# VH-VL binders against NAD kinase (nadK): the designs that were tried, part 258

Target 1, 268 residues: NAD kinase (nadK), of Syntrophomonas wolfei subsp. wolfei (q0aze0)
Amino acid sequence: MKIILVNNRFKENTEKKAQEIAGQLSALNVEVIIDNGLDEPYAGTVDFIMVLGGDGTMLRAARRYGQRAIPVLGVNMGTVGFLSNIEINELAEYLPLILREEYSLEARMMLEVAVFQQQSLLTRVFCLNELLLRSNSPRMLSFALEISGQKLEPYRGDGLIVSTTTGSTAYSLSAGGPIADPQLDAFIVTPVASHIINKRPLVVSPEREISLHLLEEREAIIGIDGQIKMDFGAENRVLIKRAPHPLLMVNLKAKPFFTSIDRSLQRQ
Key: E = the ipSAE of ESMFold2; O = the ipSAE of OpenDDE; V2 = 0.75 times the mean of E and O plus 0.25 times the DockQ between their complexes.

## First folded at step 17 (VH-VL)

Design QQ8 (from MM1 with heavy chain M55Y; framework fv_oberotatug; at its last look DockQ between E and O 0.92; V2 from the best seeds 0.79)
Fold by OpenDDE, look of step 17:
Structure QQ8 (fold): chain C 268 residues (1-268), chain A 123 residues (1-123), chain B 107 residues (1-107)
Amino acid sequence: as target 1 above (268 residues)
Amino acid sequence: EVQLVESGGGLVKPGGSLRLSCAASGFTFSNAWMSWVRQAPGKGLEWVGRIKSKYDGGTKNYAAPVQGRFTISRDDSKNTLYLQMNSLKTEDTAVYYCTTVPKYDKFLAFDIWGQGTLVTVSS
Amino acid sequence: DVQMTQSPSSLSASVGDRVTITCRASQSITRYLSWYQQRPGKAPNLLIYKASNLESGVPSRFSGSGSGTDFTLTISTLQPEDFATYYCQQTYERPWTFGQGTKVEIK
């Protein structure tokens, strides 16, 4: 068995724990690779990914490895979030289930985000939570939203979020988006401070494609999962689709999403 | 009300074949991991094999004594678990139980059991 | 394979008695240990999981303890319906194995 441990190099406790766990796994004849985000993602084949930390670390791991159809386990290290399944102090007792492959999987839809300069592809990324388009100034943006080739009325506001159902409890929620069942595949399109006071979020089929571009010469920013930032201008367009593969999240413990969501939100 | 009901047991000669069924009700069967356990007359319990749900790959694992001879399968549309037993031996004589295997929180403890069905292998 | 050894194989007790059954694993199984009760002519029922967790609906007179290799099932006050055979099981690794059973009989 070969396992990647994903941690955050800026958090010393996760680094130390990764080393400790690596030692323990090695003693059990498990090959371990530690990914603290400093280097490029490991390109070799692996059987399992453990994410040590919070939601941010999981999002990074998802972007780096999610397209490879590898089981990913979130191990919480004292943070509040939605993407971890077990606590760090539980890892030892759940390890037999991991090593014997006695775990369940939950498929989570990811976004495929493609950013273009005219007709040229600038970048393509997969992300678990959302794509954010926002103004880089105090002025509102004017931008075009197209869904499966259908052009909606121009949007005016601070920005727009296109989120997965997983991301519904992230920035989309703060912007007034609905809380979605993570077992459902859908896009959630949430306006950010629209000039239309009652502009409603859209729930869109994962089979559709979403396109965004600015209607005026103004500086904007694209954000992905709150971790990647890109300048976005009138010469750019973004195309959003369902990723070809979902993130395979490992479930070792029952996580009652709806009964625990209130508690999780109150802690934030 | 969660319930498992085994059927298909009976008398068979050595080298023969038999197919057991387990009808499930009262829970979402398609999500459940299932197992077969057998008990020879007057003896203890013996794990036979386990099958995961289709959402978890439907992986099957067997105990060594039945490996290559027994096959576990499931029909989720019928909420039914199966045990195909081939090349039966006298030592396969037992009451066969189907069980649920919780995939969360209980460290794989078998929490629901059927009433069992008797398989007798004799010449 | 992990061998599970129960002690005793049988015991006689009276209603109201405290009954203790032990289970020993051939290697450490941490807390991957469950206890089952099987009444005569019936299917087994889960009593304890994760070594010490009481299954829903099971009377509080039943308790489990232990970790690693040594485990104990205790019935604090034996009731008439408790006369049965009890089995421990490990699910630490496949094949999942049971103890040979402990028969609790009427004295």
Scores: ipSAE 0.855, ipTM 0.937, lowest interface PAE 0.6, mean pLDDT 94
Fold by ESMFold2, look of step 17:
Structure QQ8 (fold): chain C 268 residues (1-268), chain A 123 residues (1-123), chain B 107 residues (1-107)
Amino acid sequence: as target 1 above (268 residues)
Amino acid sequence: EVQLVESGGGLVKPGGSLRLSCAASGFTFSNAWMSWVRQAPGKGLEWVGRIKSKYDGGTKNYAAPVQGRFTISRDDSKNTLYLQMNSLKTEDTAVYYCTTVPKYDKFLAFDIWGQGTLVTVSS
Amino acid sequence: DVQMTQSPSSLSASVGDRVTITCRASQSITRYLSWYQQRPGKAPNLLIYKASNLESGVPSRFSGSGSGTDFTLTISTLQPEDFATYYCQQTYERPWTFGQGTKVEIK
């Protein structure tokens, strides 16, 4: 069996813990590839991905590996977030289930984001939580939203969030969007500081195609999962679809979403 | 309230075939991992095989003595687990139980059991 | 395959007695051990999972302990309904194997 062990090299103790776990797995004749964020994503075939850290490390793993249909386990090393399943001190007890594939999977919808300059594709990225379009100056944006070719009345404000249900507890929540059950597939479209009161958050079918472009020249950015930033101007357009593959999250312990909401949100 | 009820047992000649059914009620069958366990008369328990839920890939695993001869299947619309037994041998004579295998935090213990159905293989 | 060996194969005891049953695995199974009770003519039912966790609805007179290769089931105060055969099972590695059973007879 071959696994990728994802950690964050900028957090204390994660590098040493990752090497410790890799040693334990190697002693069990498991091949381990460590991804600390410095190198390109591992390109070879693997059976399993283990993420050591919080939600941010999981977001990076999802962007790097989420389209490969590989099981991904979140292992928490600190304060509990929304995307971990077990604690680091429990890992040894659960290894037999991992090594024997005696686990359940939960599919989490991802976004496919394509950014264009004029007619040319600039980049295609995947994300687990959200795309943010926002102003990069004191001036507000005027922008157009289309949903499957249907043009909404223009938006005016600081920006817009297009989120998955998993991302509903992230930036979308702070901007006034609803908390959504992550087992549902949907887009959540949440305005950011809109000057137009009738621009309420929308919940949209995952089969829709969402398009955004600016209606006047302004400095803007596209943010992906709060971790990738791209300049965005009047010459650009972004197209958002459901990604071809969901993130396959491993469940070894039941984590009831609704009873955990208050604890997880108290950290925000 | 929660129940598993096996049926389809009986007398069959060596080399014959038989299909067992297990009707489930009182829980969400489509989410469950299911197993078959057998017990020869006067003897102990022997694991036969396990099927995961379709959501989890529907993976089937079998004990060596029945590999290639027995097939586990499920019909989630009927809340029914099946065991197709082909090329039966006299050593397959046993009471056959269906069971559930919890996915979470019970380390695969078999928590719900039916009352069993007797299969006798003799000429 | 992991072989599970129970001791004793049978025992006789009186109501109120403390009963212990042991189970030994042929290799370490950590805590991947469960205990089952089978009353005469009935299906098994789960008593203990994860070596020591009591299944819902099981009386507190039952307890389990052990890790690795050696495990015990204890009935602190034997009751008339505890006349049964008891089985251990490992779920560390397929095939998931049972011990041969321990028959508890009430004098």
Scores: ipSAE 0.632, ipTM 0.843, lowest interface PAE 2.0, mean pLDDT 91
ESMFold2 (binder alone), look of step 17: mean pLDDT 94; pTM 0.960

Design QQ9 (from MM1 with heavy chain M55W; framework fv_oberotatug; at its last look DockQ between E and O 0.95; V2 from the best seeds 0.80)
Fold by ESMFold2, look of step 17:
Structure QQ9 (fold): chain C 268 residues (1-268), chain A 123 residues (1-123), chain B 107 residues (1-107)
Amino acid sequence: as target 1 above (268 residues)
Amino acid sequence: EVQLVESGGGLVKPGGSLRLSCAASGFTFSNAWMSWVRQAPGKGLEWVGRIKSKWDGGTKNYAAPVQGRFTISRDDSKNTLYLQMNSLKTEDTAVYYCTTVPKYDKFLAFDIWGQGTLVTVSS
Amino acid sequence: DVQMTQSPSSLSASVGDRVTITCRASQSITRYLSWYQQRPGKAPNLLIYKASNLESGVPSRFSGSGSGTDFTLTISTLQPEDFATYYCQQTYERPWTFGQGTKVEIK
C-alpha cells in the first residue's frame, strides 16, 4: 500500500508529525510519499491521501489530487474547520481502519476552471471551494455571466463568486450567499457588492456550464480557493464546469454538519 | 422500530444449495454495511462475511470456511440482504443471523441483529 | 488469524453478585473489542464497543475495560435477566473472530 502525506512546509509541527507517521507506516510495509508543497504533485499510483492540517492544506491537496479518485482523509492539527475528520492524536488508533480500507467515503463536488486568452487555453485548474472574479482597482467591474448559453443581464460591482456547496461556507458566505448542504451538488453564484439590486445569489444545476468575461477594460483578478490568483482582463474569458471527479473524502467519525456550523465558523 | 428478519432456512442435504434472505426496516438500508454471523447448535458465534454499501464500493469479504461456497448480495430496492450457500456441508448447520456493521466510530462492532434462521445440513 | 480466548467458559453466580469475564487476544488488537450478550433462545445483542463504551440502552451495571490483549467485562450487581452467554469479538483485522463464550448460570 502507498500513501501520500500532505503537509504545509511552513508549519514545523506538521513536518515532525509527517515523519512520525511515515515511520509508523513504514514499519507496517506501507510506502509513504511526503508532499510538503515544494515539488510537483506526485505522479505515481497511490491508494490513499492523508492531509495533516486545516482546510487550507486540504484545498491544496484537492487541487493537486482531487481528480484522481483517491480517498483523502483530513487530519486536524489544531484549528477545527469543515474538511477535517479526525484529530492528529487519534490517528494511531484509527490506522487499522485506514490500512484495511474499513471506512466510508463522501463525495464533494469540485469545479473545473478553464481560463482563456483570446481563443487559446491559458490554464486549467480544479478547485474545491470557489472561483472569485474581483476588481483589482478602486473601480467596479462590468462583466457578463452566461449559463449554458443563456446570457444574463450584465453585472456591475466588485465581482462574482462561483462556488461549490462545500465552498458555500467560505467567501460566498461573506458575500451574502447561502450555506448549502455539502451533500448537494450545485453551483452557487454570489455577486460581490453588486450595484444592481436585483442580482441575487443563484443556485445552479451542476450540469450547467458558466462563462464570465469583462465588458470593459479593467484590472481584475481571478482567485481560486483563496490560494491562487491570476490577472484577468478584457481579452480573457473563464469557463466553469463540474469537475469530472469529486473529491472523495474519508469518514471515520460522523461529523454532523448542521449542529457544528457555528462552532466551525467561529473557530476559523 | 429498526428490524432485521431472516428467512429461507430449512433442511438440505450435503452438497445442496440454499438462499437466505434478510429483510430490513426502520433505517436506510442502502447506506448500511451488512454482515452474516452463524451459530452451530450449542456452540459459539462465527463471523461468515460482510458486504459494504454500494456507495462504499460493495466490497464482500468472507471467512475461510465459506470462501468460494457462499455469496453475499444485496438488493437495495427491496431492502434485502441475501446469502447464497452452495456446496453445503454438515458443518454449515447453524442459526444464521444478519447484522449491521456501523461505519462510524464503533470500531466495526455488530450493533443490530436479526432473530436468525436455522439451516440444517443432514442426510 | 487473531484468536480470542474467554475465561471462564462457564460460571455459576447468584443475583447480586459481581461477575467478571475475561477475554484475551492472541495479538494486540488495541481497543477493537466488543462484547455481546445472548440470552437463552434469543439473538445476541451488543453491550460494549471500543472495549469500554456502553451501547445505548445497556444498563450501567455493565462495564468493559482493557486494551491490547487483555480485556474484561464486569457486571457489578447481577440481575435475573443477566443469566446469559457472553461473547467478546475482535474487529482489528479480518476474519473478525469471537471468543468461545462464557455462560453465566444461576447458582
Scores: ipSAE 0.651, ipTM 0.852, lowest interface PAE 1.9, mean pLDDT 91
Fold by OpenDDE, look of step 17:
Structure QQ9 (fold): chain C 268 residues (1-268), chain A 123 residues (1-123), chain B 107 residues (1-107)
Amino acid sequence: as target 1 above (268 residues)
Amino acid sequence: EVQLVESGGGLVKPGGSLRLSCAASGFTFSNAWMSWVRQAPGKGLEWVGRIKSKWDGGTKNYAAPVQGRFTISRDDSKNTLYLQMNSLKTEDTAVYYCTTVPKYDKFLAFDIWGQGTLVTVSS
Amino acid sequence: DVQMTQSPSSLSASVGDRVTITCRASQSITRYLSWYQQRPGKAPNLLIYKASNLESGVPSRFSGSGSGTDFTLTISTLQPEDFATYYCQQTYERPWTFGQGTKVEIK
């Protein structure tokens, strides 16, 4: 068995724990690769991914490895979030289930985000939570939203979020988006401070494609999962689709999503 | 009400075959991991095999004594678990139980059991 | 394979007695240990999971303890319906194995 441990190099406690766990796994004849985000993603074949930390680390792991159809376990290290399944102090007890492949999986839809300059592809990224288009100035943006070729009325506001159902409890929620069942596949399109009062979020089929472009020369930015940032201008367009593969999240413990929402949100 | 009901047991000669069924009700069967356990007359319990849900890959694992002879399968549309037993031996004589195997929180403890069906292998 | 050894194989007790059954694993199984009760002519019922957690609906007179290799099932005050055979099981690794059972009989 080969396992990737994903941690956050900026958090020393996660690094130390990763080394400790690596030692323990090695003693059990498990090959371990540690990914602290400093280097490129490990390109070799692996059987399991453990994410040590919080939601941010999980999002990074998802972007780096989510397309590879590898089981990913979130191990919480004292943070509040929605993407961890067990606590770090529980790992030792659940390790037999992992090593013996006695765990369940939950498929989480990811976004495929493609950013273009004219007809040229600038970048393609898979992400678990959301794509954010926002103004880089105090001025509102005017931008066009198209869904499956259907052109909606121009949007005016600070920006727009296209989120997965997983991301519904992230920035989309803060912007007034609905909380979605993470077992449901859908896009959530949430306006950010729209010029139109009470502009409603859209729940869109994962079979559709979403495209965005600016209608005027303004400075904007694209944000992905709050971790990737890039400039976005009138010459750019973004195309959003359902990723070809979902993230396979490992479930070792029952997580009652709906009964824990209030508790989790209150702790943030 | 959660219920498991085994059927298909009976008398069979050594080398023969038999197919057991386990009808499930009262819970979402398609999401459940299932197991077979047997008990020889006057003896203890013996794990036979386990099958995961289809979503979890439907992986099957067997105890060594039945490996290659027994096959576990499931029909989720019928909420039914099966145990195909081939090349039966006298030592396979037992009451066969179907059980659920919780995939969360109970470290694989068998929390729901049927009442069992008797299989007798005799010449 | 992990061998599970129960002691005693049988015991006689009276209603109201404290009963203790021991299960020993051939190797450490941490807390991957469950206890079952089987009444005569009936299917087994889960009593304890994760070595010490009481299954829903099971009377509080039942308790489990232990970790690693040595485990104990305790019935604080034996009731008439408790006369049965009890089994421990490990699910630490396949094949999942049971103890040979402990029969609790009426004195």
Scores: ipSAE 0.853, ipTM 0.936, lowest interface PAE 0.6, mean pLDDT 94
ESMFold2 (binder alone), look of step 17: mean pLDDT 94; pTM 0.959

## First folded at step 18 (VH-VL)

Design RR12 (from OO3 with heavy chain E50M; framework fv_patritumab; at its last look DockQ between E and O 0.93; V2 from the best seeds 0.83)
Fold by OpenDDE, look of step 18:
Structure RR12 (fold): chain C 268 residues (1-268), chain A 121 residues (1-121), chain B 113 residues (1-113)
Amino acid sequence: as target 1 above (268 residues)
Amino acid sequence: QVQLQQWGAGLLKPSETLSLTCAVYGGSFSGYYWSWIRQPPGKGLEWIGMIYHEGDTNYNPSLKSRVTISVETSKNQFSLKLSSVTAADTAVYYCAREGLKHWTPYGMDVWGRGTLVTVSS
Amino acid sequence: DIEMTQSPDSLAVSLGERATINCRSSQSVLYRSYNKNYLAWYQQNPGQPPKLLIYWASTRESGVPDRFSGSGSGTDFTLTISSLQAEDVAVYYCQQYYTVPRTFGQGTKVEIK
């Protein structure tokens, strides 16, 4: 068995723990690769990914490895989040199950984001939570939204979020988007401070495609999962689709989503 | 390793339609743009067009009216048709893959061996 | 369309000497967000398809000898062969893949002096 440990090099506790866990796994004849984000993603084949940290680390792991159909386990390191399944102090208890591959998987839809220079592909990004288009200035942004070729009325506001159902409890929620069942595949299109007061979030079929482009000669920003930033101008277009493969999240411990979110919301 | 094999008629008369096919072996067809490039004898390279595995096409404006690129994903093949050929279309035609590094294009990293197409009366 | 212009059209260099090829694009091919120039260099031997040498202006493709290097940014690029070898006799092309249509330089023929 070969396992990738994903941690955050800027979090010393996760780095130390990764080394410790790597040692333990090695003692059990498990090959271990540590990915702290410093280097490029490991290109070799692996059987399991263990994410040590919070939601941010999981998002990064998803972007780096999510398209490889590898089980991904979130191990919380004392942070608040929705993407971890077990706590670090529980790892020893569940490690035998991991090694025996006795766990269930939950498929989480990811986004495929393609950024174009006119009609030329610049890059693709796969992400678990959301794409954000926002103004790079205090001025409102005007942009066009198309859904499967259907051109909506121009949007004017601070920006727009296209989120997965997983991402519904992230920035989309803060922007007034609905909470979605993570077992559901759908796009959530949430306006950010729209000029139109009654502009409502859209729940869109995963079979559809979403395209965005600016209607003015201004610079905007595209954000991916709150971690990647790209400039977005009039010459650019973004196409959002359902990623061809979902993230396979490991379920070792029952974690009821709706009770968890309810509790989380009450704490705010 | 990824290899491209291409085939088609190499001798045409004026006004006929050039037809070439390229097949992908040893790698994924999906996720890539696939291009056609030609090179007249003793001259430089001219990009004809490209197609995404899902069927989206882009053509060189200079050839757009005569060019059709199609894909058959089930066979890992894509094809080029160039109508109304003239002597000016005499060239070696290459199929190529636009490679990706971390899902970012980085150039045409795999090429077919080329097919000489001669247009002569 | 982005026009690509190479200089010189032909270059004769003694074995072991440096060969320098320039390429200019009519507009910038720099993707600022990634700080990458969408510029590639190809080597073509007679009767063979082009071979990718350099991508993103300065990164060598796998298997390419260290004597090959690419530099430049924006609109001006250079391919350098630090020590010309006999097997380096070929035609070299620069190519932008920042926009469509893809465009190539006219080529530079490198010969041994």
Scores: ipSAE 0.912, ipTM 0.963, lowest interface PAE 0.5, mean pLDDT 95
Fold by ESMFold2, look of step 18:
Structure RR12 (fold): chain C 268 residues (1-268), chain A 121 residues (1-121), chain B 113 residues (1-113)
Amino acid sequence: as target 1 above (268 residues)
Amino acid sequence: QVQLQQWGAGLLKPSETLSLTCAVYGGSFSGYYWSWIRQPPGKGLEWIGMIYHEGDTNYNPSLKSRVTISVETSKNQFSLKLSSVTAADTAVYYCAREGLKHWTPYGMDVWGRGTLVTVSS
Amino acid sequence: DIEMTQSPDSLAVSLGERATINCRSSQSVLYRSYNKNYLAWYQQNPGQPPKLLIYWASTRESGVPDRFSGSGSGTDFTLTISSLQAEDVAVYYCQQYYTVPRTFGQGTKVEIK
């Protein structure tokens, strides 16, 4: 059995904990690859991915490995979030179940984001939460949104978020989008500081294709999961689709979504 | 290792339609753009067009009125048709993969052997 | 369209000497967000299809000898063969893949002097 341990090199306690867990797994004859973000993603075949940290570390793991259809377990290391399943102090209790593959999987839709120079592909990126189109200057953007070839009236404002249901509790929520049940597959399209009164958030079928382009030359940015940033200009387009594979999240411990959200909102 | 095999008629008369097929072996068909390129004898390379595995096409404007590129995804194949050929269309025709590293284009990394197509005068 | 212009059209170089081929694009092929030039170099031996040598302007494809190197950015690029070998006699093409249509330079024929 081969496992990838994903941690965040910028948090010292996760690095030393990853080494401790790797030692425990090696003692059980489990081959362990540590991915702390410094190197390129491990290219070989693996059976399981364990993410040590919060939602940010899970987002990186999803981008790196989510299209490989490998079970991914989120292990919380102190920061409460939406993407972890068990706590680090519970790992020893659940480890036998992990090794025997006695767990269920919850599929989480991902976005496939393709950035074009006109009609020529520049890059493709996958994300778990959202794509953000935003202005990179004090001036607002004027941009076009197309959904499966249907052109909507122009948008004007600071930008737009296209998120998954998993991403509905991230930036989309702060921008006024709805909280969505992560068991649903959908796009959530949320304007950011729109100056157009009739532009409400949209919930869109995962079978649709969403495209964005600027209507005026402006400095803009495409953001992915709040972690990747790409320049975006008047000659560019971005196409957003449901990714071919969902993230396969391991479920060892029940975590009720709606009560978790309710408690989180009470803190704000 | 990824390998491209191409076939089709090599001798045509003017006004006929050139038809070539390229099959992909030893690798994924999905996720890539697939190109056709031609090279007249003793001349340079001319990109004809490309097709995404889902069917989206892009054609060289100089040829687009006569070019059709199509995919047969279940067979891992893509095809070129060039209508109304003349002697000027005599060339070696290549299929090629538009390569990706880390989901980012990096050039045409796999090429077919080429098919000489001669259009009689 | 991005036009690709190579110089020289042909080049004769003594064995073991340096061969230098220039390529100029009419527009930048640099994707700034990745700091990568979407420019490739190909080698074509007689009777064979082109073979990818260099991608992203300066990165050597697997199996390509160290004597081949690429440099440049934006619009001006160079392929260098540091010590010409007999098997390097071929036609060399630059090609941009930043936009469509894909375009190639006209080719540079490299011969032994």
Scores: ipSAE 0.674, ipTM 0.868, lowest interface PAE 1.7, mean pLDDT 91
ESMFold2 (binder alone), look of step 18: mean pLDDT 93; pTM 0.953

